# Designs tried in a protein design chat: VH-VL binders against p0dw94. Part 11

Target 1, 243 residues: p0dw94
Amino acid sequence: PAGTPAGAGASAGIGSDTGSNASEDSDMFPTIVFGDTVIERKEYVAALKAQHGAARLYFRQTYGVDPAEDGWDKAHDGEVPCRWLASRAIDELRRRHAAYLIGVDLGQVADDSYASIVARMEAVNSGNAELKSDGGIVYGRTGFDIDSYLSYELSALKNAYTGDESNPGMSLSDDEVRRYYDEHDWTKDGVDGKTPLDEVRGNVKAQMRSERYDELVSQRAEAIDVTDLPWDALYRFTAGRLG

## First folded at step 20 (VH-VL)

Design bb2
Fold by OpenDDE, last read:
Structure bb2 (fold): chain C 243 residues (1-243), chain A 119 residues (1-119), chain B 108 residues (1-108)
Amino acid sequence: as target 1 above (243 residues)
Amino acid sequence: QVQLVQSGAEVKKPGASVKVSCKASGYTFTSSYYMHWVRQAPGQGLEWMGLINPSQDWTYYAQKFQGRVTMTRDTSTSTVYMELSSLRSEDTAVYYCARGRLFSYFDYWGQGTLVTVSS
Amino acid sequence: EIVLTQSPDFQSVTPKEKVTITCQASQSIRNYLLWYQQKPDQSPKLLIKKASKSFSGVPSRFSGSGSGTDFTLTINSLEAEDAATYYCHQSFSLPPYTFGGGTKVEIK
């Protein structure tokens, strides 16, 4: 008797922008601005999607409830899942924009706006397409989607920052490196014990620079004031897309 | 209450070095705050010299002071030090330590340390 | 490097009069402008953050405005205790940091 595969319960994901049936009021994305940069609906929704699993996990672990089953608008000890998710999405966007703004400061990119990012992506895609048409070799992805491009460009910004020792925090003394090495475990595949510093020095430095960069991004993200955002409207929008 | 207490006034000769201390209290010294040094020559404006991250122990100096300034920290005493070498008459100034986060403001300042460089 | 230019360098003002100080940035710093007050023989004190937000304990007669490249500090009714030098500073960029040249306000 061939056991009928249990139907993969359609994880009630964040509704796509094209879903007709959301009440007109729930579909209005409020105006959100990080300083002078307007946050677009698309990038917010993408951030929601990215944080959706984390939100569910958090409430499961903290309260023993799954918002997808119990409701995203139900309060648990004062916390509301849709609000929590919205806040996390905003935090992710803050971090992203912060990273771009660091890039702006260094002249790596001209703008942190979503539109600018999309434009850069399109330019890269077009360039790659032309190169291919001319018989050139395109190394890597021939066409980026926005998520992949964001990942790519953010990585590039990070690498550019961390690759220049003249940037704040990127100069490392031998003493600093040694201290960091001593405070962390360094293992190599197939080798028992801590790998000697001389064999992992480059990795140690890379990790140190990465962490310092991430801290800078975090600090800049925190400097983006979100206290005056239309949170209630944002919560309603978020709730409307959930469940 | 957050306090930054600096060392006393110094008189130095040209070519000498001076080391100014700034003891921090009233907050977690190894938190996300940086310590900045800002100087002010008599009758002049504020000049940023550099910063130190006390938690990660990295520094960043203004180009003007590169090679002459060294900032260090002692976490056990919550103290930051600024050493300026090869002193010149133009280095005569009040030196301030100031607490601040990056991309933010200097919220607390030391009382200042007068350094006089005279022959 | 972002340069901040203050104007004027000096003002002598009668008590209860309005004081206006300007700060111009060489490039856009959005609203990440700071104002500091320094009284004689004292350390600088933060007055305004984010161009227009008063810091804790700052009298209501102090206000900041502006965005992008042009900013203004206003003292609506000058008090004798407001005799000081005022500095603008930007927090938008990574270090190195720069201050405006300062504006000295004296009481007539």
Scores: ipSAE 0.865, ipTM 0.943, lowest interface PAE 0.5, mean pLDDT 93
Fold by ESMFold2, last read:
Structure bb2 (fold): chain C 243 residues (1-243), chain A 119 residues (1-119), chain B 108 residues (1-108)
Amino acid sequence: as target 1 above (243 residues)
Amino acid sequence: QVQLVQSGAEVKKPGASVKVSCKASGYTFTSSYYMHWVRQAPGQGLEWMGLINPSQDWTYYAQKFQGRVTMTRDTSTSTVYMELSSLRSEDTAVYYCARGRLFSYFDYWGQGTLVTVSS
Amino acid sequence: EIVLTQSPDFQSVTPKEKVTITCQASQSIRNYLLWYQQKPDQSPKLLIKKASKSFSGVPSRFSGSGSGTDFTLTINSLEAEDAATYYCHQSFSLPPYTFGGGTKVEIK
């Protein structure tokens, strides 16, 4: 495994522990649905863990407090740290599910569910284990945790989108490329001043496609309506996880 | 406060071209909003023609109009343009510009521009 | 391209009676269905987003339902001002986009 799984990173703090040992009231994960896709407790907890440091930094810089020491429940000018963190975790999940939904529209994946992603990861891991036990050679990643598998699959989705000129935004005319190049500074090692377009054309195109794809993902994420989520229950769950 | 103001009615002969403008105000023109073009022939339904992203300057056209339609924008005047060439009588319609994010609704529409194609 | 099929094409309805308009998508669009109202000589106006969520300022007599491929717009008690053409539109896909063929509603 190349990365530390979100669940393997900590045993005492917010982490991968979503077992039945938690308190019923403060630890009850509410039913969360993005459209008709169920959000699993594990993916939400992983998103909280990923954003935990950002929350501590934000409240330190903005209010001079550290939620880990001063509490996650106290309001600071109308901002409550556990609610800030919960909202940010939901936004992170919106972006990921959005990228998968673009893939769904293009027939690249069946759905955006966390369960289907886990199933694919487990199938890959089982296949690699079989190759090693049969004396075969496995190159590259021999075992994924969910975080490394998500990173791998999200990169594959983006590469598939940006590599197909028939996809919206991916057909680049010479005039478009020239205008983009003219509107930006292009510096290359060993070249003083602006690098000529013919030496950076590939990089210009790649940057244009990446920016357009990222904008499309953002558009789709904004379309995932979260206004009617059971926010009060989610805030209680989040506060209970943070202690 | 958001307003989309379109150019006036046009009368054209078959084979000509028409260029309709849509001037935007009341919001940041190079934002997350796209400009769509939708037409409606007399007594008929709504027909989506295509879109432009004014910020990233890219377009996408319905297959029916590919090769005949060109959409452009001018950020200095906050204006989008739709040009339709090789006009035929079936292109007689009211042409609307409409603002919207992708994967979302059209929240503001221009007043419409009647283009009449007649011999 | 996702095809939206509306029915009926036309309804003449007694005031205060219920109006039901259906829209069927050629593939699942989850809940990404929109309903627009267009009165004579006006631009379309949004009524319903996300299949069932009323847009700001829309009278409560308008409601939407459905998911996947089958959707319904309901006017529970038709008012004279509701005489209009109604269009469904999907917002699930990347471009291109389509509208339903429309349903014209008249007061009988």
Scores: ipSAE 0.749, ipTM 0.888, lowest interface PAE 1.0, mean pLDDT 88
Fold by OpenDDE, last read:
Structure bb2 (fold): chain C 243 residues (1-243), chain A 119 residues (1-119), chain B 108 residues (1-108)
Amino acid sequence: as target 1 above (243 residues)
Amino acid sequence: QVQLVQSGAEVKKPGASVKVSCKASGYTFTSSYYMHWVRQAPGQGLEWMGLINPSQDWTYYAQKFQGRVTMTRDTSTSTVYMELSSLRSEDTAVYYCARGRLFSYFDYWGQGTLVTVSS
Amino acid sequence: EIVLTQSPDFQSVTPKEKVTITCQASQSIRNYLLWYQQKPDQSPKLLIKKASKSFSGVPSRFSGSGSGTDFTLTINSLEAEDAATYYCHQSFSLPPYTFGGGTKVEIK
């Protein structure tokens, strides 16, 4: 008996901006600001999309429910999936903006606003297109979308920060490196046991710097006060996008 | 309750070194908090000297003190140390340790340590 | 490096009068300005965080305002116990950190 292929359950995704049926009130994105930086609707929605799967997974693992099936507004032991998702989206944005602000401090980028990021992306895309037209070789992606560009630029910022030992936390002493090495397992393909420090020193340092950078980003993210955000309005907006 | 207790007053000669201690209590010493050192010359303002991350054991110093200041920590005693070498008369000041997170505020301060540099 | 400039350096004020202290940053620090109070022979104490949020235990007569580059600390009705030096500090950037030059407030 040929088992009927289980129907691909329509992943109830975050509704596209074009969905007509959200009540006019639910479609209004509230004004949310991180310090002096206005958060745009587009970047928030993108953050929601990015965290959507994590939210579903969390509620599935924690409560045995899938918000996509059971509803995003249903409370489970005091937690509401749409609120949880909104909070996670804001946290993601905080971290992103924090990373950019670190870049601003170091003169790596001029601004952390979404508009400025988009502008930089467009500039890069245009430059690459021009180079290509002139017979130049464009290394890497010929064109970025916003998500890919964010990933690219954030990585570049991290690399730039961690690549300069003069930056806070990026100077590593031999003793620190050795201690860190001793506290962690280091394996190399084809080698049994712990790889000697001299063979993995670069990796050890890179990991140390990465972790320190991430901590800095986290601390700066936490410094972005979100207590006074219009959370209720944000929840309504979020709920309207999930339905 | 969080407390920062500093070592007592010091009198040093020019060219000598001084090591001031700051013992922390009432919180997890190796948490996300940094220890900062701030000094104040008599009748002058506050001057930030540097910081130490007690958890990860990295430091960052103001350029003015680079090469002369060393900050260290002892996790077993929850104590941070600030050593200033090649002392000058201009280094006469009250030295404070202060707890704080980056991109935040200094919420607790030591009582201060007077260091007098005199011939 | 972000430089903070305070004004005035000194102010002698009659009790119950309003005191205004300004702090100007060399570049935008958004709302990441702090105000500290230091009384004679004491350690500094935090008064205001995030330009306008009072720290715990701070009397309501203290208020902070401003954003970007220009900030103000206001004492609405000066009390005798408010005789102190006030410092602005920014928490926006990575270290190194700097303080404002301070404003000494004395009671007439």
Scores: ipSAE 0.867, ipTM 0.943, lowest interface PAE 0.5, mean pLDDT 92
Fold by ESMFold2, look of step 20:
Structure bb2 (fold): chain C 243 residues (1-243), chain A 119 residues (1-119), chain B 108 residues (1-108)
Amino acid sequence: as target 1 above (243 residues)
Amino acid sequence: QVQLVQSGAEVKKPGASVKVSCKASGYTFTSSYYMHWVRQAPGQGLEWMGLINPSQDWTYYAQKFQGRVTMTRDTSTSTVYMELSSLRSEDTAVYYCARGRLFSYFDYWGQGTLVTVSS
Amino acid sequence: EIVLTQSPDFQSVTPKEKVTITCQASQSIRNYLLWYQQKPDQSPKLLIKKASKSFSGVPSRFSGSGSGTDFTLTINSLEAEDAATYYCHQSFSLPPYTFGGGTKVEIK
């Protein structure tokens, strides 16, 4: 399959740019579906915001331009900054939804919908607020915003996957651990040569499992087909939010 | 061009083992592609046996074959191997290697290796 | 493990007529259904991915439809070279993977 370059629509053209203006209220968000899961406007906008700096960095390093100053809608060797940003936001959502789908497959969460994640966050926040109000002890975070809750829950999904050796890729033989250790540098400050495997075995295994899990998520994200999304409408929505 | 070339047909007696090879060419062997093994008994359907990730060097087997199948790879020759032990007559089948990413289709198949197990 | 049930097991069809093959999954696989064609003494060949997307080089008479648990492969106007066995396969779950039992299509 092809990688995820900044997407141009099938027409590779610009729609009705005349009359497009940014405002505090957004335009109608087009219907976006990953399989049968609806992508919410809020999660898309959050992904745009999270990737805004990466887009500016990419265009500065690649073309010597800053979209925030030179315009988000002007092409540079066929790449349009707002379209690049939209594609990157979709790719980030693909990765997150992929991780949740693995969790669904293993019975760890009910679905990959943004609405269910928000509902769990709000339930946790409400429960913690009541516990503190009653003088109880609250362990861990006491108030999540959606970004911190997603980080927390994605880490929990990854830990649950990598901690179960029956999951694909998580059973590590002594031989493959030794080969991985031999192929990598395991140094400590003040120690000559590699740290002995017996002293770093846990770290070697954790790194192997993390890499394998991340690859599985990447495989599943790639399988989320986005070629038929309403890209032209999504580009217009995105351009309207960037100014 | 991507090609998967398998070893030739074999005849075995019950209780023996067979090791089938699948040599890959035309792509980066230690990429994000997995190698799957699928068998087909005469007149029967396709049966998935397991997979190997040549890059990360891990395997996963269908429960039916757990304990009897071993998949390995040699990155220096771009070859995967499938070994099936304790052969029975019902293991008579054509054995295919097939390339694919997870959660996706098999895009290239080997030509198949007929393994015949007879008393 | 997701079970795929194909129907029918066998069809004998007059040339130029429509062939319909169904595949039912034991649980939702969304649109992660694949259709393969296998001719005698050949490896399987991909026809349809993602339930309805034709693979490169596949004649337009082949189409797929469905989502969730119920899927259909259609051959609109059967040709002689279409005599083969057809298999559905799901790619939704983590391993293990499964195939449908197959549907053999012959020309009357």
Scores: ipSAE 0.694, ipTM 0.866, lowest interface PAE 1.2, mean pLDDT 88

